# Designs tried in a protein design chat: VH-VL binders against q8ixk2r445to577. Part 232

Target 1, 133 residues: q8ixk2r445to577
Amino acid sequence: FFGMLQNKGLTDYCFDYNPPDENQIVGHQVILYLCHGMGQNQFFEYTSQKEIRYNTHQPEGCIAVEAGMDTLIMHLCEETAPENQKFILQEDGSLFHEQSKKCVQAARKESSDSFVPLLRDCTNSDHQKWFFK
Key: E = the ipSAE of ESMFold2; O = the ipSAE of OpenDDE; V2 = 0.75 times the mean of E and O plus 0.25 times the DockQ between their complexes.

## First folded at step 12 (VH-VL)

Design qb15 (framework fv_cosibelimab; at its last look DockQ between E and O 0.77; V2 from the best seeds 0.00; counts 0 for: pae E 5.6 > 2)
Fold by OpenDDE, look of step 12:
Structure qb15 (fold): chain C 133 residues (1-133), chain A 120 residues (1-120), chain B 112 residues (1-112)
Amino acid sequence: as target 1 above (133 residues)
Amino acid sequence: EVQLVQSGAEVKKPGSSVKVSCKASGGTFSRWAISWVRQAPGQGLEWMGVIIPIFGTANYAQKFQGRVTITADESTSTAYMELSSLRSEDTAVYYCAKSRYYGRSSFDYWGQGTLVTVSS
Amino acid sequence: NFMLTQPHSVSESPGKTVTISCTRSSGSIAYHYVQWYQQRPGSAPTTVIYEDNQRPSGVPDRFSGSIDSSSNSASLTISGLKTEDEADYYCQSYDSSNKHWVFGGGTKLTVL
């Protein structure tokens, strides 16, 4: 699966990654933003290694969850996907993080008009359902 | 340092077409979005369209849809803007501008501009 | 769709502070970054403020950006005004509805 990773509950919002330095693509938080369908910052791929890859030039970035965190942070992809980069995109649309046993939920950022994907206890909420488009 | 170098000034007749080039250097062209912005004499900046070279995707301002074509050649790090059915009102300085990505990012580098004069 | 409205012109004496406003007609100005460009006569625009009110390297700290959510407007403030600051200034933002970039009408700053 590849393309825009769009949320079902938060209509028209997609995974979006905006590194401030085009040559330094890791270490920043993945956000949600209105889908534009033009690729680049909104182009992701779900791989056979259960990675969510941010498709850019090499080296490629993979979404990771750091210890103790509930945010999605971009790391470098590795030959063998580390445990903190493994997600299961389930049939019902839920995006499950294996290591934390949490689901990715579209959420409003505190005191902001912006939105971010956060790890939360798994529910049946449409805000935890995702699909590629 | 990133540089955008545009082709030279053009003088065109009404009804003809013009194709302006924008060659990038000093960075990774394929990572960027390249927009075209024009400025008529004494007027403000007007966004025309954009291309994402690596994806080959382009989007145009509604005003220019059907009349403008933006393309890119990754092998030469060059973007092109072709405007057809030229009118006197198309007389302007045309700029290419680089942004890191589509959407919220700024135009952090600009070409020097290309004057296109449309006259009978 | 939205528009960005700027004053046509502003003027101030050297050493003083000037503020140029940019009002967004719809959509949250806080969520949609506003960029500011300086254009001197006969030259291409250059970025003076970008994204989250950041200042590019080489742009003096006399230039600053701010937003006012209550009025849905952004402002470019230039302190310690210098003659070299005389230029046209344009605000810009992104229209997520039609996926277009939008420029303000521009403001001519005259240093008296």
Scores: ipSAE 0.725, ipTM 0.912, lowest interface PAE 0.8, mean pLDDT 95
Fold by ESMFold2, look of step 12:
Structure qb15 (fold): chain C 133 residues (1-133), chain A 120 residues (1-120), chain B 112 residues (1-112)
Amino acid sequence: as target 1 above (133 residues)
Amino acid sequence: EVQLVQSGAEVKKPGSSVKVSCKASGGTFSRWAISWVRQAPGQGLEWMGVIIPIFGTANYAQKFQGRVTITADESTSTAYMELSSLRSEDTAVYYCAKSRYYGRSSFDYWGQGTLVTVSS
Amino acid sequence: NFMLTQPHSVSESPGKTVTISCTRSSGSIAYHYVQWYQQRPGSAPTTVIYEDNQRPSGVPDRFSGSIDSSSNSASLTISGLKTEDEADYYCQSYDSSNKHWVFGGGTKLTVL
């Protein structure tokens, strides 16, 4: 799959990546922002290695979750996908992180009107359902 | 160092077209969002449209839909804005501007501007 | 569809403080970053504030930006005014319904 990775419950919000240095993409958090349909910073690919790739940059970025953390952070993709970069996009739309055994959920940032994807215990919430457009 | 260098001033007749170029250097042109913004004499800034070269996708302000065409040539790192059916009200300085990201970022680099004068 | 409304002009003496407002006519100003640009006569605009309240490298900390959700407005504040601050200032925000950028009408700052 490829395109905008949208949330079912948080309507019209997409995975979005805006590193402060457009030529250094490692180490910043992935956010949720209103879908714009223009690709670029909202263009992601789900690969056969179960990666979520940020393909607008060379070298390409892959979403990871560091041990003990719940935030989705950009790392460089590797030839063989590391375990912390593997996600399963299930038929029901849930996005399961294999290493942590948790699901990606749209969440409000504390005391804010902004949103981020975070790992949470898996539920049937539409805020844990994702699809590509 | 990012630079945007625009083509020179133009004098045009009503009903004709103008095509302004914007040559980029110092970065990865294909991944940029290149906007066109105009400013009539003594007036404010008016956003016209944008292109993202890697996708070939352009989006236009509603006011200019049908009259403006924005294109990019990745081999020369050059964006173009063509405005057709010119009227005297189209007399303005036309700027190209780069943003890092669609929707969330500022225009962090601007071309020097191109004066287009539409007169009989 | 929304507009960003700015005062047409403001003026103040060197060393003093001015605030330029930018009011969004519909939709919440808090949901989309506001940028501020400075334009001197005959020159292209330059960014003085991005992402509501961030300064680009080289912009002094006497320039600041803020958001007031209750009035649905953004503000550019310039303290310690200098004569080189005399310019036109524009706010700008994103229109998510049309996927466009929108500029405010501009404010002429006179330092006298």
Scores: ipSAE 0.107, ipTM 0.702, lowest interface PAE 5.6, mean pLDDT 88
ESMFold2 (binder alone), look of step 12: mean pLDDT 90; pTM 0.919

Design qb16 (framework fv_cosibelimab; at its last look DockQ between E and O 0.69; V2 from the best seeds 0.00; counts 0 for: pae E 7.5 > 2)
Fold by OpenDDE, look of step 12:
Structure qb16 (fold): chain C 133 residues (1-133), chain A 120 residues (1-120), chain B 112 residues (1-112)
Amino acid sequence: as target 1 above (133 residues)
Amino acid sequence: EVQLVQSGAEVKKPGSSVKVSCKASGGKFSRWAISWVRQAPGQGLEWMGVIIPIFGTANYAQKFQGRVTITADESTSTAYMELSSLRSEDTAVYYCAKSRYYGRSSFDYWGQGTLVTVSS
Amino acid sequence: NFMLTQPHSVSESPGKTVTISCTRSSGSIAYNYVQWYQQRPGSAPTTVIYEDNQRPSGVPDRFSGSIDSSSNSASLTISGLKTEDEADYYCQSYDSSNKHWVFGGGTKLTVL
């Protein structure tokens, strides 16, 4: 699966990654933003290694969850996907993080009009449902 | 250092087409979004459209839909803007501008501009 | 969609502070970054303020950007005004609804 990773509950919002330095793509938080369908910052791929890879640039970035965190942070992809980069996109649309045993939920950022994907206890909420478009 | 170098000035007749080029250097062209912005004499800046070279995806301002075509050649790091059915009102300096990505990012580098004069 | 409205012109004496406003007609001004460009006569625009009110290298700290949500406007402030600051200034943002970049009408700054 590849393309825009769009949330069901938060209508028209997609995974979005905007590194401030085009030559340094890691270490920043993935956010949610209105889907534009133009690729780049909203182009992701779900791989057979259960990675969520960021666009087609080399070196490729893979979404990771750092220890003790509930945010999605971009790391470099590795030949063998580390445990903190493994997600299961389930048939019902839920995006499950294996290591934390949490689901990715579209959430409002504190004191902000912006939105971010956060790890939360798994529910049946549409805000935890995702699909590629 | 990133540089955008545009093709030279053009003089065109009404009804004809013009194609302006923008050659990029000093960076990774494939990672950028290239926009075209024009400025009529004594007027403000007007965004025309954008292309994401690596994806080949383009989007245009509604005003120019059907009349403008933006393309890119990754092998030469060159973006193109073709404007057809030219009219006198299209007389302007046309700029290419680079941004990191589509949407929120700024135009951090600009071409030197290309004057296109449309006159009978 | 929205428009960005700027004053047509502003003027001030050297050494003083000038502020150029950029008002968004609809939607929150803070939703998307507001950029500011300087254009001197016969030259291409150059960025003076970009994403999150950042200043590019080479742009003096006399230039600063701000957002006022109450008035739904962005502002470019130039302190210690110099003759070389005389130029046209354009604000810019992104319209997520129609996926277009939007420029303000531009402001001519005259240094008296």
Scores: ipSAE 0.728, ipTM 0.915, lowest interface PAE 0.8, mean pLDDT 95
Fold by ESMFold2, look of step 12:
Formats: C-alpha cells, sequence, structure tokens
Structure qb16 (fold): chain C 133 residues (1-133), chain A 120 residues (1-120), chain B 112 residues (1-112)
C-alpha cells in the first residue's frame, strides 16, 4: 500500500513528517496533520517487510519505535527490517507494532492543537484505525 | 546552497503562450514543492500553482485552471510554468519558489523572477 | 476560498514601532500557519516570519509575528524601525480546504 495514511477517527488527518532540516530526516517524530492530497511529506509506503516507509527521500526513512518509548520516530531503512520497524496493518484497520504488542493511536499532543500517532494498548477505537488513500 | 535560476524576460503577443523555466540546484529537487507566483506591475503577489516533481502532478489556483500547466523534468532539475491564451493582464514578473513542505512551510527560496510582457 | 486583508500602507518614524495587520475573511486564522515576506523594489520576496512567529536565521529580532484569534488576524511587528525596513510586506497562509496558498494584498511600509 502507498499514499496518504489516514486515521478513521480523526477525520482528514494523515501521517505527516516535517523534519526541521530537509537533509536530515533521522530522529524526528512523525505527526498527524490535515491531509493536503499532494503526497510529499504525507506520502508513505507500507512494504512487504511490514515497514512504513518515507520513501520520497534517499536514503529512505522507516518509522520505528525505540525500546520503552511510545512515539513513532524516523530511522533509516535497512535491507532487512529491524524488529522495532515492523507494523502490521490489520484487516480491521488497526496498525499493530509487533515488538511492543501495541497499536498506533491518533492522540492530541499535550497542551497543544497538534496531533501525533502514539503506541497504546490495542482497542476497538476508530482512533486506532488507519487506511491508505 | 539552494538556488533557483529562471529563464530570461519575454515579450509575447496576445493569444500566444509563454513557458518559463526554473532550474534548481543545491538539494533534492524531486522532493520539493515548487510554486509559481506572479506579480503584475505595482500589484501584489498571486499564487498560481504548485508541483512536487516526484509525484508529477500539479495543483492550480482556480483563476488559472485551464490556462496554466506546471511541469517538472527531474533529469535536469527544472520546473516549468506555461501560461496560454495570454492577454495584457498577464503582464507580470513570474517567480518560482520552493517550500520545504507543502501546506506548512514558507517559500524559503525564490527565483530571480521572469518578466513577461504581453503587448500587441 | 478566503482572503487575507492588509492595510495598503503604513508609515512610522525611525526608532519607533509599527504593526502590520493581516485579517482572514473566513475560517480561523489559527488553524493554518501565517508567513510574512519582505520585498524591496526590483527584488524577489524574502521570508521575515514563518509559522506565525518564527524568525529565519539572519532576520533581526526586532521583527516579530503574532496571531490574534479573537480578531481573526495575524500581525507583523517591527520595532526600532530603520530606513532599511522600508519595503512591501505580504502575509501568506494555506487554505486547507482548497489546498491552495493565499497571499495578502501587501502593505507598503514607509519609514519617514
Amino acid sequence: as target 1 above (133 residues)
Amino acid sequence: EVQLVQSGAEVKKPGSSVKVSCKASGGKFSRWAISWVRQAPGQGLEWMGVIIPIFGTANYAQKFQGRVTITADESTSTAYMELSSLRSEDTAVYYCAKSRYYGRSSFDYWGQGTLVTVSS
Amino acid sequence: NFMLTQPHSVSESPGKTVTISCTRSSGSIAYNYVQWYQQRPGSAPTTVIYEDNQRPSGVPDRFSGSIDSSSNSASLTISGLKTEDEADYYCQSYDSSNKHWVFGGGTKLTVL
């Protein structure tokens, strides 16, 4: 799958990656932002290795969750996907992180108008449901 | 250093078309959002449209839909804006501008501008 | 579609403070970032404020930006005015509904 990765519950919000330096994409948090429909910083690819790739950049970025953390951070992709970069996009739309056994949920960043994807205990919430458009 | 260098000034007749080029350097052209903005003499800035080269698709301001075509050539790192059915009101300086991220970022680099004069 | 309305011109003496307004006609100005550009005659615009209130490197700290949701407007404030600040200033914001960029009409700043 490829395109804008959208949230079912938080309508019209997409995965979005806006590193402060366009030439240094590693180590910053993935956010949610209103879908703009033009791809670029909202274009992600779900691969056969269960990666969520930010592949409009070379070298390509892959979303990861560092051990003990709940935030989705950009790392460089590797030839074989590391365990912390593996996500299962399930048939019901849930996005399951294998290593942590948690699901990706749209959440409001504390004390702000911004939203981010975070790992949370898996539920049936529409805020844990995702689809590509 | 990011640079945007545009083609030279043009004088055109009404009813013709013009194609302005914008050659980019100093970054990853295919990932950029390249917008075109014009400014008629003594007037303000007017956004015309955008392309993100890797996607090959463009989005246009409603006023220009049907008359403007924005394209990109990744092999030469060059964006183009073609405006057809020219009329005197299209006399303006045409700029290309780069934003880091479409929909969020400022236009942080601008070309030098291309004067297009539409005169009978 | 929304419009961004700026005063046509403003003037103020050197050393003083000026504020240039930018009012959004529909929808909340707080939902989308506002940028400000300075343009001198014969030159391309340059960014002086991005993301509402951030200064690019090299822009003096006497330039500041703010948002006022109650008046649905953004403001560019220039303190300690210098003659070199004389220029046209444009605000800009993104129209999320139509996925287009919008510029304000521009403000000519005269430093007398």
Scores: ipSAE 0.027, ipTM 0.652, lowest interface PAE 7.5, mean pLDDT 87
ESMFold2 (binder alone), look of step 12: mean pLDDT 91; pTM 0.931

Design qb17 (framework fv_cosibelimab; at its last look DockQ between E and O 0.80; V2 from the best seeds 0.00; counts 0 for: pae E 3.0 > 2)
Fold by ESMFold2, look of step 12:
Structure qb17 (fold): chain C 133 residues (1-133), chain A 120 residues (1-120), chain B 112 residues (1-112)
Amino acid sequence: as target 1 above (133 residues)
Amino acid sequence: EVQLVQSGAEVKKPGSSVKVSCKASGGTFSRWAISWVRQAPGQGLEWMGVIIPKFGTANYAQKFQGRVTITADESTSTAYMELSSLRSEDTAVYYCAKSRYYGRSSFDYWGQGTLVTVSS
Amino acid sequence: NFMLTQPHSVSESPGKTVTISCTRSSGSIAYNYVQWYQQRPGSAPTTVIYEDNQRPSGVPDRFSGSIDSSSNSASLTISGLKTEDEADYYCQSYDSSNKHWVFGGGTKLTVL
């Protein structure tokens, strides 16, 4: 799958990546922003290695969650996907992070009016349901 | 260093079209959002539209929809803006500008501007 | 679908402080970053503030940006005015409803 990775519950919001330096993409948090339909910073690919790739940059970025953390951050993709970069996009739309055993949820960023994807205990919430468009 | 170099000034008759080029260097042109912004003499900046070359996606301000076409050629790292059915009100300096990301980013770099004069 | 409204002109003496406002007509000013551009006569615009209040490298710290949610406006403040600051200034923000960028009408700053 590829395109805009959208949230079912937080309607019209997409995965979005805006590192301060467009040439240094590693280590910054993925956010949610209103879908614009133009690709680029909202274009992601879900791979056979269970990666969520940011293909707009070369070399490509892969979304990861570091041990003990709940934030989705950008790492460089590796030849074999590390465990912390593996997500299962299930048929019901849930996005499961294998290593942590948690689901990706749309959440309000701490003390702000903005939104981010975070790991949370898996539920049936539409805020944990995702699809590509 | 990022540079945007535009084609030279043009004088056009009403009813004709103009195509302004914007050649990029110093970065990865295909990933950029390249906007076109115009400025009539003594007036403010007016956003016309944008293209993201890698995806070929373009979006236009409603005022210019149907008259403007924005394209890109990745092999030459060049964006183009074509404005048709020209009128004297289209006399302006036309700028290309790049942003890092669609939506929340500033326009980091601007071309030098291209004066288009529409007169009979 | 929103407009950014700026005063048409402002004037102030060297060494003093000026503030240029940028009021958003619809929706919250705080939901999208505001950028500020300086344009000297005959030149392309250059960024003086991005992401509400950040300065690019090379922009003096006498330039600052702020957001006021209660008045639904952004402000560019220039302290210690110099004659070289005489220019046109534009605010800019993203319109998420129409998915494009919007400029303010521009403010001519005169330093006398």
Scores: ipSAE 0.396, ipTM 0.800, lowest interface PAE 3.0, mean pLDDT 90
Fold by OpenDDE, look of step 12:
Structure qb17 (fold): chain C 133 residues (1-133), chain A 120 residues (1-120), chain B 112 residues (1-112)
Amino acid sequence: as target 1 above (133 residues)
Amino acid sequence: EVQLVQSGAEVKKPGSSVKVSCKASGGTFSRWAISWVRQAPGQGLEWMGVIIPKFGTANYAQKFQGRVTITADESTSTAYMELSSLRSEDTAVYYCAKSRYYGRSSFDYWGQGTLVTVSS
Amino acid sequence: NFMLTQPHSVSESPGKTVTISCTRSSGSIAYNYVQWYQQRPGSAPTTVIYEDNQRPSGVPDRFSGSIDSSSNSASLTISGLKTEDEADYYCQSYDSSNKHWVFGGGTKLTVL
């Protein structure tokens, strides 16, 4: 699966990654932004290694969850996907993070009009449903 | 350092087409979005469209839909803007501009501009 | 869709501070970043403020950007005005509704 990773509940919002340095793509938080369909910062791939890979730039980045965190942060992809980069995109659209045993939920960023994907306890909420488009 | 170098000035007749080139250097062309912005004499800046060379995706301002075509050649790091059915109102300086990403990023580098004069 | 409205012209004496406003007609001004470009006569525009009110290298700290949500406007402030600051200034943002980049009408700054 590849393309825009769009949320079902938060209509028309997609995974979005825009690092401030085009030559340093890691270390920043993945956000949600209105889907534009132009690729680049909204182009992701779900791989056979259960990675959510950011395919805009080389070296490729993979979404990771750092210890103790509930945010999605871009790391470099590795030959063997580390545990903190493994997700299960389930048939029902839920995006499950294996290591934390939590689901990715579209959420409002505190004190902001922005939205971000956050790890939360798994529910049947459409805000935890994702699909590639 | 990133540089955008555009093709030279053009003089065109009404009804004809013009194709302006924008050659990039000093960076990774495939990582960028290239927009075209024009400026009529004594007027403001007007965004025309954008292309993402890596993906081959382009988007145009509604005003120019059907009349403008933006393309890119990654092998030569060159973007092109073709404007057809030219009219006198198309007389302007046309700029290419580089941005990192679609939507949220700024135009951090600009070409030197290409004057296109449309006159009978 | 939205428009960005700027004053047509502003003027001030050297050493003084001038502010150029950029008002968004609809939607929140803070939703997308506002950029500012300087254009001197016969030259291409250059970026003076970008994204989160950041200054590119080479742009003096006399230039600063701000957002006022109450008036739904962005502002470019130039302190310690110099003759070399005389130029046209354009604000710019992104309209997510129609996926267009939007420029303000431009402001001519005259240094008296």
Scores: ipSAE 0.379, ipTM 0.834, lowest interface PAE 1.5, mean pLDDT 94
ESMFold2 (binder alone), look of step 12: mean pLDDT 91; pTM 0.933

Design qb18 (framework fv_cosibelimab; at its last look DockQ between E and O 0.72; V2 from the best seeds 0.00; counts 0 for: pae E 7.6 > 2)
Fold by OpenDDE, look of step 12:
Structure qb18 (fold): chain C 133 residues (1-133), chain A 120 residues (1-120), chain B 112 residues (1-112)
Amino acid sequence: as target 1 above (133 residues)
Amino acid sequence: EVQLVQSGAEVKKPGSSVKVSCKASGGTFSRWAISWVRQAPGQGLEWMGVIIPIFGKANYAQKFQGRVTITADESTSTAYMELSSLRSEDTAVYYCAKSRYYGRSSFDYWGQGTLVTVSS
Amino acid sequence: NFMLTQPHSVSESPGKTVTISCTRSSGSIAYNYVQWYQQRPGSAPTTVIYEDNQRPSGVPDRFSGSIDSSSNSASLTISGLKTEDEADYYCQSYDSSNKHWVFGGGTKLTVL
């Protein structure tokens, strides 16, 4: 699966990554932004290694969850996907993080009008449902 | 340092076409969005369209739909803007501009501009 | 879609503070970031404010951006006005509805 990773509950919002330095793409938080349909910062791929890859030239970035955190951070992809980069996009649309055993939920950022994907206890909320478009 | 270098000034007859180039250097061309913005003499800035080279996708301002074509060659890090059916009102300085992020980012680097004069 | 409206011209004496407004005709001004560009005669525009009212390196802190939701407008404020600040200034944002970049009409700043 590839393209825009869109949230069901937070209508018209997609995974979005905009690093401050285009040549240093790691270490920053993935956010949610209006789906614009032009790709670039909203183009992701779910791989057979259970990675969510950010579509860039090599080296490619893969979404990771760092220890003790509930945010999605961009790391470099590795030949063998590390445990903190493994996600299961389930049939019901839930995006499950294997290591934390949490689900990715669209949430409002504290004291902000911005939205971010956060790890939360898995529920049946549409805010935890995702699909590629 | 990022640089955008455009092709030289053009003088065109009405009804003809012009193709302006914008060669990028100093960065990762494929990760950018390249927009074209023109400015008629004594007038303001007008956005024409944008291309994201990595995807080969372009979007155009409604005003120029069907008359403008924006392309990009990743192998040479060059973007192109072709405007057809030229009229006197198309006389302007045409700029290419680079942005990091489609829609949200500023145009952080600009070409030097290309004067296109349309005159009978 | 929306338009961005700027005053045609503003003028002020050196050392003073000037503010240039940019009013969005529809939708929230804060929906997408507002950028500001400075253009001197015969030159390409340069960014003075971008995204979340950030200032590029090399742009003096005399330049600042703000958003006023009540008036649905963005403002560029230049304090300690200098002769070199004389230029045209353009605000710019993004229209998500039609996927267009939108420029204001520009404001000519004259330093008296």
Scores: ipSAE 0.016, ipTM 0.653, lowest interface PAE 6.6, mean pLDDT 91
Fold by ESMFold2, look of step 12:
Structure qb18 (fold): chain C 133 residues (1-133), chain A 120 residues (1-120), chain B 112 residues (1-112)
Amino acid sequence: as target 1 above (133 residues)
Amino acid sequence: EVQLVQSGAEVKKPGSSVKVSCKASGGTFSRWAISWVRQAPGQGLEWMGVIIPIFGKANYAQKFQGRVTITADESTSTAYMELSSLRSEDTAVYYCAKSRYYGRSSFDYWGQGTLVTVSS
Amino acid sequence: NFMLTQPHSVSESPGKTVTISCTRSSGSIAYNYVQWYQQRPGSAPTTVIYEDNQRPSGVPDRFSGSIDSSSNSASLTISGLKTEDEADYYCQSYDSSNKHWVFGGGTKLTVL
């Protein structure tokens, strides 16, 4: 699947990546922002290797979670997806991170008016439900 | 370095159309958001619409729906804005502008502007 | 739809500080980032503030941006005012409901 990766509970919010340097995409956090429907920084691809790819840049970026962390960070994609870059988009819409055994949840960033996807214990919350559009 | 170079000034009759070009260089044109913004003499900036070339999708300000067409040619890295049914109040400088991303980013590069004069 | 309202003009002496306001008519100013552009006569606009309070490279640190949710407004502040700052200034934000960009009406800054 490809397109905007949207949250069911946080209505009209999409995965969004806006690195400070558009030529250096590695190491920055993925955020949630109001969906605009025009692709670009909100265009992601879910691959057969269970990656969430940001392919608007060459070489392509893949979303990862570093060990012990709960934030989604951009790494370079590899030929074979590393375990920390594998996410299962389940039929119920949950987005499960295999290595950590946690689900991606929409959350307000601490002391901020911004929203981010974070790993949390899996629940039935609509804030843990995602779909491509 | 990113550059946007626009076509030259035009003088048009009421009821006709104008098509302004915006040639881009210095980056990945197909993934940019290219907006068109106009400014009537002595007036403020007015956003007209946007295109992202790789998706071929344009979005227009409500005021211009039905009169404006924004297109892109990836092979020449050129965006176009066509405004039809011209009236004297369409006399303005027309700018193209690049933003990094739709909906969040500033317009970080602007063309030099194209004066379109509509005279009766 | 919302509008962004700016004062028509402001003036101040060199070396002083001016603040240009940008008030959002409906919905919260904090919903979307605010940008500020400077435009000199005969020239295209240039960005002086993006994402509420960030300066592009080459913009002096005497330019600053801020958001005040209580007044539902953004502000551009120019300290240590110089004659070269004389220009028109526009705020800009995104209308999420209509997926459009909106410009303020513009403010002419005169440095006397």
Scores: ipSAE 0.021, ipTM 0.639, lowest interface PAE 7.6, mean pLDDT 87
ESMFold2 (binder alone), look of step 12: mean pLDDT 90; pTM 0.924

